# Designs tried in a protein design chat: VHH binders against Band 4.1-like protein 4 (epb41l4a). Part 8

Target 1, 289 residues: Band 4.1-like protein 4 (epb41l4a), of Danio rerio (Zebrafish) (Brachydanio rerio) (o57457r11to299)
Amino acid sequence: FYCEVLLLDESKLILTTQQQGIKKSTRGSVVLDYVFSHVNLAETEYFGVRYCDRSHQTFWLDPSKTLAEHKDLIATGPPYTLYFGVKFYAEDPGKLKEEITRYQFFLQVKQDVLQGRLPCAFNISAQLAALAIQSELGDYDPYKHTAGYVSEYRFVPDQKEDLEDSIEQIHKTLLGQVPAEAENNYLAIAKTLEMYGVDLHPVFGEKQAEYFLGLTPVGVVVYKNKTQVGKYFWPRITKVYFKETQFELRVLGRDCNETSFFFDAASKTACKNLWKCCVEHHTFFRMPE

## First folded at step 16 (VHH)

Design z02 (from y04 with A56S)
Fold by ESMFold2, look of step 16:
Structure z02 (fold): chain B 289 residues (1-289), chain A 123 residues (1-123)
Amino acid sequence: as target 1 above (289 residues)
Amino acid sequence: ELQLVESGGGLVQAGGSLTVSCAASGFTFSDYAMGWSRQAPGKERELVAMITSERSTYYADTVSGRFTISRDNAKNTLYLQMNSLKPEDTAMYYCAAGDEGTYTIHPDEYDYWGQGTQVTVSG
């Protein structure tokens, strides 16, 4: 067995039979524990490990199953590629207890912005990128940071010169922020963005109308044409059900009446994945202790 | 024929602990969602806890933090560990099963039921 786990800092953790004793009969929890230990996480409940099948669908590694039981992963290798990341986005990352946990959230959200999963307006993009540069490079230093230095880094999908100029000017105003402060400030801004922590799943409504269901820290959001058209908070969700390609979400209204919403996924596999992710979000976010 | 048989009920002191179990047969256990409901005299059945075919769990607010549901797919057995028991937990406890996609707070949406096991908490 030979596996590469891509970490959020872009490094790789190599897991093999020879080095760790990992075999196809090994449970996913053992693999997860190696990854969590490697990155020094104690607050592990927010994180998981993903894989991509040959059909380009992504799945979370199930800690209770053996690696062999992940048939769509096993079919892709060896070698196997896994992706460490945030599974459940804390609604307020500032309340995370350990700096190490907030650092991993910062890396994840920075990746989300760079890959376009977390869209930001120009002024927000400049602020976020300046905070990321402050964390990476420290205080602005005119002898080290020569004209155009921002161009050596990528923070957003379409990084043009006018944005880079704004980033430079904001970086100059951040003198004295240590990396942890800059990272926390980054998260404080990013958590307010509409798509923060949103896991999108394409679905179809009546007449094959296209929608996305967003699994978020607060509930399920329904999108049509990138516009929110419905929002259902986790505590008000009373049923999440699937059969074949049909997905059902049942919600309790303020009038104590329940209403069911039905959607179709593109395939049975996509439907079950949507269902499993939705149930896992409900379990995680419904009951703060 | 699908069968669910509960056991482990009995009389227990308030503040005590008890484990009830449910032996299942006649179906592929790992493909089903499993749950526990309870019914006290004069009350409607309420879902206490459930565990999906993919091992996600749900607990009613009245038992959260005190009860733990688990399943052993190799032994086709469902468990409910009940700690810090209160007189209000006194009820007949029923094992339930629903199809693969089931995740619901409503006991009437489970397809199969056992005969129940009585749990009595003396205060």
Scores: ipSAE 0.825, ipTM 0.932, lowest interface PAE 0.5, mean pLDDT 92
Fold by ESMFold2, look of step 17:
Structure z02 (fold): chain B 289 residues (1-289), chain A 123 residues (1-123)
Amino acid sequence: as target 1 above (289 residues)
Amino acid sequence: ELQLVESGGGLVQAGGSLTVSCAASGFTFSDYAMGWSRQAPGKERELVAMITSERSTYYADTVSGRFTISRDNAKNTLYLQMNSLKPEDTAMYYCAAGDEGTYTIHPDEYDYWGQGTQVTVSG
């Protein structure tokens, strides 16, 4: 067994049979524990390891299954590629107990912003990027940070000169923030963005109307044409069910009546994955942090 | 024939612990969601815990933090570890099974049931 685990700091952890004794009969939890130990995490419940199948669909490595039971992973290698990341986004990352945990959240959210998964308006983008620069470079120093220094880094998908100018001006105002403080301030801003911690799944409603279901720290959000058309908090969800490609979400309304919403996924595999992710979110978030 | 057989019930003192088990046969255990419901005298059956085919768990608020559900797919056995027992936990405890996609708080949405095992908490 030969795999590379891509970490959020862009480094790799190599796991092999020879070094760790990992075999196809090894459970996913053992692999996860090696990764968690490597990054020195104690608050491991927020994190997981992903893999991609040949069709580029992503799945979380299941800690309770053997590696052999992950058929779509096994088909891709050896060698295998795994991706460490945040599985369940804390609603308030500032309340995470350890700085190491907040650092990993910072790296994940920074990646989410850079890859466009967490859209930000211009002024928020500038502030987030300035905080990221403060963490990376420390205090602005005119002898070290010559004109154009911001362009050596990428923080957002559409990083143009006017944004970079704004980033520089804000960086100058952050004097004295140590890396951990800047990272916490980054998370404090990012957690307020609408797409923070949202895991989107494409689905279809009646007459094949296209929707997205967002699995979020607070509940399930339904999107139509990029507009939120429904929001159902985890404590009000009483049933999550799938059969074949059909997904059912049942919610308890204010009137104490329950209503079921039905959606179709593009495939049986996508439906089961949506169901599993939704149930896991419900389990994790139903009791407030 | 699909069968669910509970065992391990009995009398315990308040604050004590007890494990009940459910032996399953006649179906592919790992493909099913499993749950524990209970029924006290004069009350309707309520779901206290369930574990999905993919091992996610749900607990009713009344038992959360005190009860632990688990499954051993190799032995086709479902368990409920009950700690810090209270007199209001006194009930007949029933094992239930639902299809692969089941995750619900409603006991009537499970397809199969056992005969139950009595748990009585004194004090």
Scores: ipSAE 0.799, ipTM 0.919, lowest interface PAE 0.5, mean pLDDT 92
Fold by ESMFold2, last read:
Structure z02 (fold): chain B 289 residues (1-289), chain A 123 residues (1-123)
Amino acid sequence: as target 1 above (289 residues)
Amino acid sequence: ELQLVESGGGLVQAGGSLTVSCAASGFTFSDYAMGWSRQAPGKERELVAMITSERSTYYADTVSGRFTISRDNAKNTLYLQMNSLKPEDTAMYYCAAGDEGTYTIHPDEYDYWGQGTQVTVSG
C-alpha cells in the first residue's frame, strides 16, 4: 500500500505498508489518526480525509471501514491520493479552542477562495488577501516589498492588477498584526460569505430541473440557477431518506406541518453519498457542541 | 423471516443504569437502520434513538446525553445503554428496523418491530 496525503499547507504525508504497516485490511480510523497526529490536531471532529474516484466524485474516508471496503478508492491505485481537509465547517471559527485548529481552518478557507468555491466581491477579496499576506510576510516593509510583490502570490481565481494594488494598500494598514491575529481576522470575514462551508451536490427535481443541494453549517440550502430557493435549518429536518437514486428531505415548518422535498441524484452512488453527507451534517450540527 | 427480539429490561432505581439489547435475524443486519422506540401507558410510541446503516446516530431530546445507541454488526445485535434513569423513562422499549436509507424521527416510518422489553424506573 502506497498513498500520498495532500495537506492544506501544500505538503504531503506519505503512508506505506513499509513505513507504517498500513494494509488494505487497515481501518480508515488508523489512517486518519496518522494524519491528525502529523498535523498536531486535538479538535479532530471538524476534519477528515477525502478521495476522488475515477469519475471525479469525492468521498470522505470512512473511519469505521477498512481501506479495502472503500471500493472506489481501491480502484484508483496504487498509488493512492488522499486529501486532508475540513469536513464540518464551524459556524464561528473564532470559537475553536486551539490555535492550530484555527490555522487549519484558515488554510482550508484560503484554498476555498483561491479555487473559486467561496466567491468574494472585489472589496472582500482585497481584504482577505491582505490578511493572508500579513500572516505570511508580516508587516509591510517598503525595502522588502517592492512594486509588484503581491503578484508572487495567488489568493483568488482571477487576480488582476487593480486587485493587487488594493491588496498592497490594505497590507500597509495592517502593521502590528501577528500571524494568528491576521488569520483570525481572515476567518471572521470569510465566515460571513454566503458559500462559506457549503458542500454542493447536484440533483434534479421535477421535470429534470437542475438544482444543487448545499450542506451547510446551519442547514440544507437549495440552489436553482445559482439562486437560493430554499433554506432548511438542521433542527427543522425530521427525515433524510434515499432509495436507489431518489433523495427525500422532510422539514417541519413553523405551522407544525411537515413537507417532503424529492430529488434525483445522477447515480445510485451519488445519491447514497449525498444522503451520508447530509445525515453526518445533521448529526454534527443539530446538537450543541 | 425478519425477527427482532428484545431483552434486558427490568426494574431499576432512579439514577441507575440499564442496557437493553435486540437480537436480529432474517435479514442482512448491516444493511438496515436500527432504532429504539418506547411507549408508556396511555401514550404514543416515540422514537428514543436510532443508528443508520452507516452508523450515524440520532437521539430524542428527552434522552440526549443519558442514552447511547450502538450496533454490533458481527453479532447482529442492537444495544441501548441507559444511564441516569428517571421515572418518566418507564415504558415498553421496542427494537425497530428500517431500510438502508432510513434516517427519521418518526417511529411509524420503521418497517419492523419486536415485541418489546419492559423498563420500569422507581423512585
Scores: ipSAE 0.801, ipTM 0.922, lowest interface PAE 0.6, mean pLDDT 92
Fold by ESMFold2 at other seeds, fold request of step 20:
Structure z02 (fold): chain B 289 residues (1-289), chain A 123 residues (1-123)
Amino acid sequence: as target 1 above (289 residues)
Amino acid sequence: ELQLVESGGGLVQAGGSLTVSCAASGFTFSDYAMGWSRQAPGKERELVAMITSERSTYYADTVSGRFTISRDNAKNTLYLQMNSLKPEDTAMYYCAAGDEGTYTIHPDEYDYWGQGTQVTVSG
């Protein structure tokens, strides 16, 4: 067995049979524990390790299953590639107890912004990128940060000169913020964005109309044409069910009546993955604290 | 033939602990969601805990923090560990099974039920 775990700081952790004794019969929890120990995490409940199958669908490694039981992972290698990341986004990352936990959240959310998963307007993009530069480079120093220095870094998709000028201007105003402060300020802004912590799953409604279901820290959100058309909070969800490709979400209304919403996934595998992720989110977030 | 057989019920003093179990046969146990419901005299059935085919769990607010559901797929057995028992936990406890995709708070949405085991908590 040979795998590379890609960490959020862009480094790799190599796990093998020879060095760690990892075999296909090894449970996912053992792999996760090596990763968590390597990054010095104690607040591990927010994090997981994911993999991508040959069809480019992503899955979370299940800690209770053996590696062999992850058929779609095993089919991709050896070598295997795993991705460490935030599985359950804390609604308020500022309340995380340890700085190392907030640092890993910062790295994850920075990646989400860069990859376009967390869209933000120009002024927010400039603020976030300036905070990221403050964390990475420290205080602005004209002898180290020569004209155009922002261009050496990427913080958002489609990073143009006007944005980079704004980033530099804001960086100059952040003097004295230590990296941990800048990272916490980054998270304080990013947590307010609509797509913060949203795990999107494509689905189809009646007449095969296309939707996305977003699994979020507060509930399930339904999107059509990038517009929110429904939002159902975890405590009000009373049933999450799948059969074949059909997914059902049942919600308790304020009038104490329940309504079921039905969607189809593109495949049985996608439907079961949506269901499993949704149930896991419900289990984690049902109680808001 | 699908069968669910509960055992381990009995009389327990308030504050005490009890484990009930459910032996399952006649189906592929690992493919099913499993749960426990209870019914006290004069009250409606309540789902107290469930564990999915993928081992996620749900607990009713009335038992959260006190009860633990688990499954042993090798032994086809479902367990409910009940701690810090209260007189209001007195009920007939029923084992339930639902198909692979089941995750619901409603006891009537499970497909199969056992005969029940009585748990009585004295003051």
Scores: ipSAE 0.818, ipTM 0.930, lowest interface PAE 0.6, mean pLDDT 92

Design z02 (from y04 with A56S)
Fold by ESMFold2 at other seeds, last read:
Structure z02 (fold): chain B 289 residues (1-289), chain A 123 residues (1-123)
Amino acid sequence: as target 1 above (289 residues)
Amino acid sequence: ELQLVESGGGLVQAGGSLTVSCAASGFTFSDYAMGWSRQAPGKERELVAMITSERSTYYADTVSGRFTISRDNAKNTLYLQMNSLKPEDTAMYYCAAGDEGTYTIHPDEYDYWGQGTQVTVSG
């Protein structure tokens, strides 16, 4: 067995039978524990490890299953590639107990912004990128940071010179922020963005109308044409069900009546994945911790 | 054909612990969601805990933090570990099964039930 786990700091952890004793009969939890130990995490409940199948669909490694039971992973290798990341986004990452946990959240959210998964307006993009530069480079220094220095880094998908100029000007105002402080300030801004911590799943409604279901820290959000058209908080959800390609979400109204919403996924595999992710979110977020 | 047989009930003192189990046969156990409900005299049946085919769990507020549901798919057996038991936990405990996609708080949405095992908490 030969696996590389890509970490959020762009490094990788190599896991093999020879070095760690990992075999296809090994439980996913054992693999996760090696990763968590490597990055020195105690608050592990927010994190997981993902893999891609040959159809480019992503799945979370299940800690309770053996590696062999992840058939779509096993078909891709050896070698195998896994991706460490935040599975459940804390609604307020500032309340995470340990700095290392907040650092991993910072790295994840920075990646989300860079990859376009967390859209933000020009002024927010400039603020976030300036905080990321403050964390990486420290205080602005005119002898080190010559004109155009921001262009050596990428923070957003469409990074143009006017944005880079704004980033530089904001960086100059951040003097004295240590890396951990800048990273916490980054998260404090990013957590307020609409798409923060949203896991999007494409689905179809009546007449094959396309929607997205967003699994979020607070509930399930329904999107049509990038516009929120429904929002159902985790404590109000009483049923999450699938059969074949049909997905059902049932919610309790304030009148104590329950209403079911039905969607179709593109495939049986996509439907089951949506269902599993939704149930896992409900389990995690329904009860305050 | 599908059968669910509970066992392990009995009398226990308040503050004590008890494990009940459910032996299943006649179906592919790993493809089913499994759950426990209870019914005390004069009360409606209440879903206590459930575990999905993919091992996610749900607990009623009344037992959260005290009870643990688990499944052993190799032995076709469902378990409920009950800790810090209180007299109000006294009830007949029923094993339940639902199809692969089941995740619901309502006991009447499970397709199959056992005969139950009595748990009595004195105190």
Scores: ipSAE 0.800, ipTM 0.919, lowest interface PAE 0.6, mean pLDDT 92
Fold by ESMFold2 at other seeds, look of step 18:
Structure z02 (fold): chain B 289 residues (1-289), chain A 123 residues (1-123)
Amino acid sequence: as target 1 above (289 residues)
Amino acid sequence: ELQLVESGGGLVQAGGSLTVSCAASGFTFSDYAMGWSRQAPGKERELVAMITSERSTYYADTVSGRFTISRDNAKNTLYLQMNSLKPEDTAMYYCAAGDEGTYTIHPDEYDYWGQGTQVTVSG
């Protein structure tokens, strides 16, 4: 068995039968524990390991199943590629107990911004990028940070000169922030953005109208044309059900009446994945720790 | 044919602990969501806890932190560990099964039921 686990700092952890004794009969929890130990995490409940199937659908490695039971993963290799990341985004990452946990959240959210999963307006993008530079480079130093130094780094999908100028000006104002402080400030801003911690799943409604269901720290959000058209908090969700390609979400309204919403996924596999992710979010976010 | 048989009920003093179990047969146990409901005298049946086919769990607020649901797919057995029992936990406890996609707080949306096991908490 041979796999590469891509970490959030862009490094790789190589896991093999020869080095770790990992086989297809090994449970996912063992793989996860190697990854958690490698990155020195104690607050592991927020994190998981993803894989992609041949159709480019992503799935979380299930800690309770063997690697062999992940048929769509096994079909892709060897070698296998796994992706470490945040599975459940803390609503307030500032309340995480350990700095290493907040650091991993910072890396994840920085990636989310760079990849366009967490859209940011110009002024927010500049602030976030300046905090990221402060964390990586430390205080602005005119002898080290010569004209155009921001261009060596990428923080957003479409990084233009006017944004880079703004980033430099803000970096100059951050003198004295140590890396952990800058990273916490990054997260404090990012957690307020609409798409923070949103796991989007494409679905179809009536007349095959296209929607996205967003699984978020607070509930399920329904999007149409990039606009939120519904928001249902985890404590008010009374049923999450699937059969074949049909997904049902039932919610308890303020009037004490329950309403069901039905969607279709593109495939049976996508539907079950949506259901599993939704139930896992409900389990994690509905109950206190 | 699917059958669910509960056992382990009995009399226990308030503050005590008890484990009830449910033996399942006649189906592929790992493909089903499983749950426990209870019915006290004069009250409607309520879902106490459930565990999905993919092992996610749900607990009613009244038992959260005190009860633990688990399943042993190799033995086709569902368990409910009940700690810090109170007189209001006195009820007939029923095992339930629903299809693969089931995750619901409503006991009437489970397809199969056992005959129940009585749990009585004194004093």
Scores: ipSAE 0.815, ipTM 0.926, lowest interface PAE 0.5, mean pLDDT 92
Fold by ESMFold2, last read:
Parts: sequence; C-alpha cells; structure tokens
Structure z02 (fold): chain B 289 residues (1-289), chain A 123 residues (1-123)
Amino acid sequence: as target 1 above (289 residues)
Amino acid sequence: ELQLVESGGGLVQAGGSLTVSCAASGFTFSDYAMGWSRQAPGKERELVAMITSERSTYYADTVSGRFTISRDNAKNTLYLQMNSLKPEDTAMYYCAAGDEGTYTIHPDEYDYWGQGTQVTVSG
C-alpha cells in the first residue's frame, strides 16, 4: 500500500505498508490517526480525509471501514491520493479550544477563498488577503516589502492590481498583529460569508430543474440559479432518506407539520454520498457543542 | 421469515445500567438501519435511538448522553446500553429495522418490529 496525503499547508505525508504497516485490511480510523498525529491535532472531530474517484466524485474516508472496503478509492491506484481537510466547519472557529485547530481551519478557509469556493466581495477580499500576508510575512517593512510585493502571492482567484494596492494599504495598518491573531481575525471575517462551510451537492427537482443542496454548519440550504430558495436548520430536520437516486429531506415547520422535499441525484453513488454526508452533518450539528 | 428478537430486559434500580439486545435474522443485517423505540403505558411510541446502515447514530433528547446504540454486523445483533437509568425510562423496548437509506426520528417509518422486552426502573 502506497499513498500520499495532501495536507493543507501543501506538504504531503507518505503512508506505506513498509513505514506504517498500513494494508488494505487496515481500517480508515488508523489512517486518520496517523494524519491527525502528524499535524498534532487533538480536536480531530472537525477533520477528515477525502478521496476522489475516477468519475470525479469526492468521498470522505470512512473510519469504520477497511481501506479495501473503499472500492472507489482502491480502483484509482496504487498509488493513492488522499486529501486532509475540514469536514465539519465550526460555526464560530474562534471558540475552538486549541491554536493548532484554528490554524488548520485558517489554512482550509484560505484555500477555500483562493479556489473560489468561498466568494467574497472586493473589500472583504482585500481584508482577508492583508490578514493572510500579516500572518505569513509579519509586519509591513518597506525595506523587505518592495514595490509590488503582494504580486508574489495569490490569495483570491482574480487578483488584479487594484486589489493588490488595497491589500498593501491594509497590511500597513496591521502592525503588531502576531500570526495567530491575524489568522483568528481572518476566520472571524470569513465565518460571516454566505458560503462559509458549505458543502454543495448538485441535485435535480421537477422537470429536471437543477438545484444545489448545501450542507452547512446550521442546516441544509437549497440553491436555484445561485440564489437561496430554502433553508432548513438541523434541529428541524426529522428525516433524511434515500432510495436509488431519490433523496428526501423532511422538515418540521413552525406549525408543527412536517413537509418532505424530494430531489434526484445524478447517480446512485452520488445519492448515497449526499445522504451519508447529510446524515453525518445532522449528527454533528444537531446538538449544541 | 424476517425476525427481530429482543432480550436483556428486566428490573433495575434507578441510577443503574442495563443492556438490551436484538437478534436479527431473515435479512442482510448490514444493509438495514436499526433502531430502538419504547412505549410506556398511556404514551405514544417514541424512537429512542437509531443507527444507520453506515453507522451514523441518532438519540432522542431524553436519553442523549445516557444511552449508547451499537451494532455488530458479524453477529447480526443490535445493542442498546442504558446507563444512569431513571423511572421515566420504564417502558417496553422494541427493536426496529428500516431499509438502507433510513434516518428518521419517527418510529412508524421503520418497516419491521420485534415483540419487545420490558425494562422497569424502580425508585
């Protein structure tokens, strides 16, 4: 067995039979424990390891199954590629108990912004990028940070000169913020963005109309044409069900009546994955921390 | 043909512990969601806990932190470990099964039920 685990700092952890004794009969929990130990996490419940199948569908490694039981993973290698990341986004990352946990959240959210998964307006983009530069480079220093220094870094998908000018001006105002402080301030802003912690799944409604279901820290959000058309909080969800390609979400309304919403996934595999992710979110977020 | 047989009920003092189990046969156990419901005299049946085919769990608020559901797919057996028992937990406890995709708080959405095992908490 030979795999690479891609970490949020863009480094990799190599896991093999020779070095760690990992075999196809090894449970996913053992692989997760090696990764968690490597990054020194104690608050591991927020994190997981994912893989991508040949159809470009992503899955979380299941800690209770053997690696051999992850058939869509096994079909892709050897070698295997795994991706460490945040599985359950804390609604307030500032309340995470350990600095290392907040640091990993910072790295994840920074990646989400850079890759366009967490859209942000110009002014927010400038603030976030300035905080990221403060964390990486420390205080602005005109002898180290020569004209155009922001261009050496990428923080957002469309980073133009006017944005980079704004980033520099804000960086100058952050003097004295240590890396952990800047990272916490980054998370405090990012947690307020609409797409923070949203795991999107494409589904179809009546007449094959395309929707997205967003699994979020607070509930399930339904999107049509990039517009929120429904929001159902975890405590009000009473049923999450699938059969073949059909997905059902049942919610308790304020009138104490329940309503079911039905969607179709593109495949049986996508439907079961949506269902499993949704149930896991409900389990994690239904009860207060 | 499909059978769910509960066992392990009995009399226990308040604050005590008890494990009930459910032996399943006549179906592929690992393909099913499994649950425990209970019914006290004069009350409606309540889902106490459930565990999905993929091992995610749900607990009613009344038992959260005190009860633990688990499944052993090799033995086709469902368990409910009940700790810190209260007189309010006195009820007939029923094993339930639903299809692979089941995750619901409603006991009437499970397809199969056992005959039940009585749990009585004194004090």
Scores: ipSAE 0.820, ipTM 0.929, lowest interface PAE 0.5, mean pLDDT 92
Fold by ESMFold2, fold request of step 20:
Structure z02 (fold): chain B 289 residues (1-289), chain A 123 residues (1-123)
Amino acid sequence: as target 1 above (289 residues)
Amino acid sequence: ELQLVESGGGLVQAGGSLTVSCAASGFTFSDYAMGWSRQAPGKERELVAMITSERSTYYADTVSGRFTISRDNAKNTLYLQMNSLKPEDTAMYYCAAGDEGTYTIHPDEYDYWGQGTQVTVSG
């Protein structure tokens, strides 16, 4: 067994039978514990490890199953590639107990912005990128940060010269912010963005109309044409069900009536994954700690 | 031929603990969602806990923090560990099974039920 775990700082953790004794009979929790120990996390409940199958669908490694029971992972290797990341996004990452936890959230959200999963308007993009530079480089120093220095870094998918100029101007105003402060400020802005912590799953409604279901820290959001058309809070969800490719979400309205919404996933595998992720979100977020 | 047989009920004093069990047969246990409901005289049946085929759990607010549901797929057995018992927990406790995709708070949406086991908590 040979596995590389890609971490949020872009480094790799190599896990093998020879070095750690990891086999296909090893439980996912053992792999997760090695990763959590490596990154020095105590608040592990927010995090997981994911993998892609041969069809490029992503799944979370289940800590209660053996690696062999992850059939779609095993079919891809050896070697295997795993991705460490935030599984359950805290509504307010500033309330996380340890700075190490907030740092990992900061790295995850930076990646979400860079990869376009967390869209940001121009002014927000400039603010976030300036905070990221403040964390990485410290205070602006005209001797060290010569014209064009922002271009050496990537913060957003479409980073043009006008944005880079704005980033530089904002960086100059952040004098005195230490890295942890800048990272917390980054998260404080990012947590207010619509797509913060949203895990999107494509589904189809009546007549093959395309929707996305967003699993979020507060509930399930339904998107049509990139517009929110429904929002159902976790405590109001009374049923999450799947059969084959059909997914059912049932919600309790304020009138004490329950309404079911039905969607189809593209495949049986995608439907079960959506269901499992939705149930896991409900379990985590319905009973806040 | 799906069968669910509860056991382990009895009389306990308030503040005490009790474990009830459900032995299952006639189906592939690991493919099913499993749950516990209860019904006190004169009251509606209430789902108290469930565990999905993928081991996610749900607990009613009335038992959260006091009850623990678990499953042993090798022994085809479902458990409910009940701690800090109150007189209000007095009820007939029923084991339930639903298909693979089941996750619901409503006890009537499970497909199979056992005969029940009585739990009585003295005041």
Scores: ipSAE 0.815, ipTM 0.928, lowest interface PAE 0.6, mean pLDDT 92

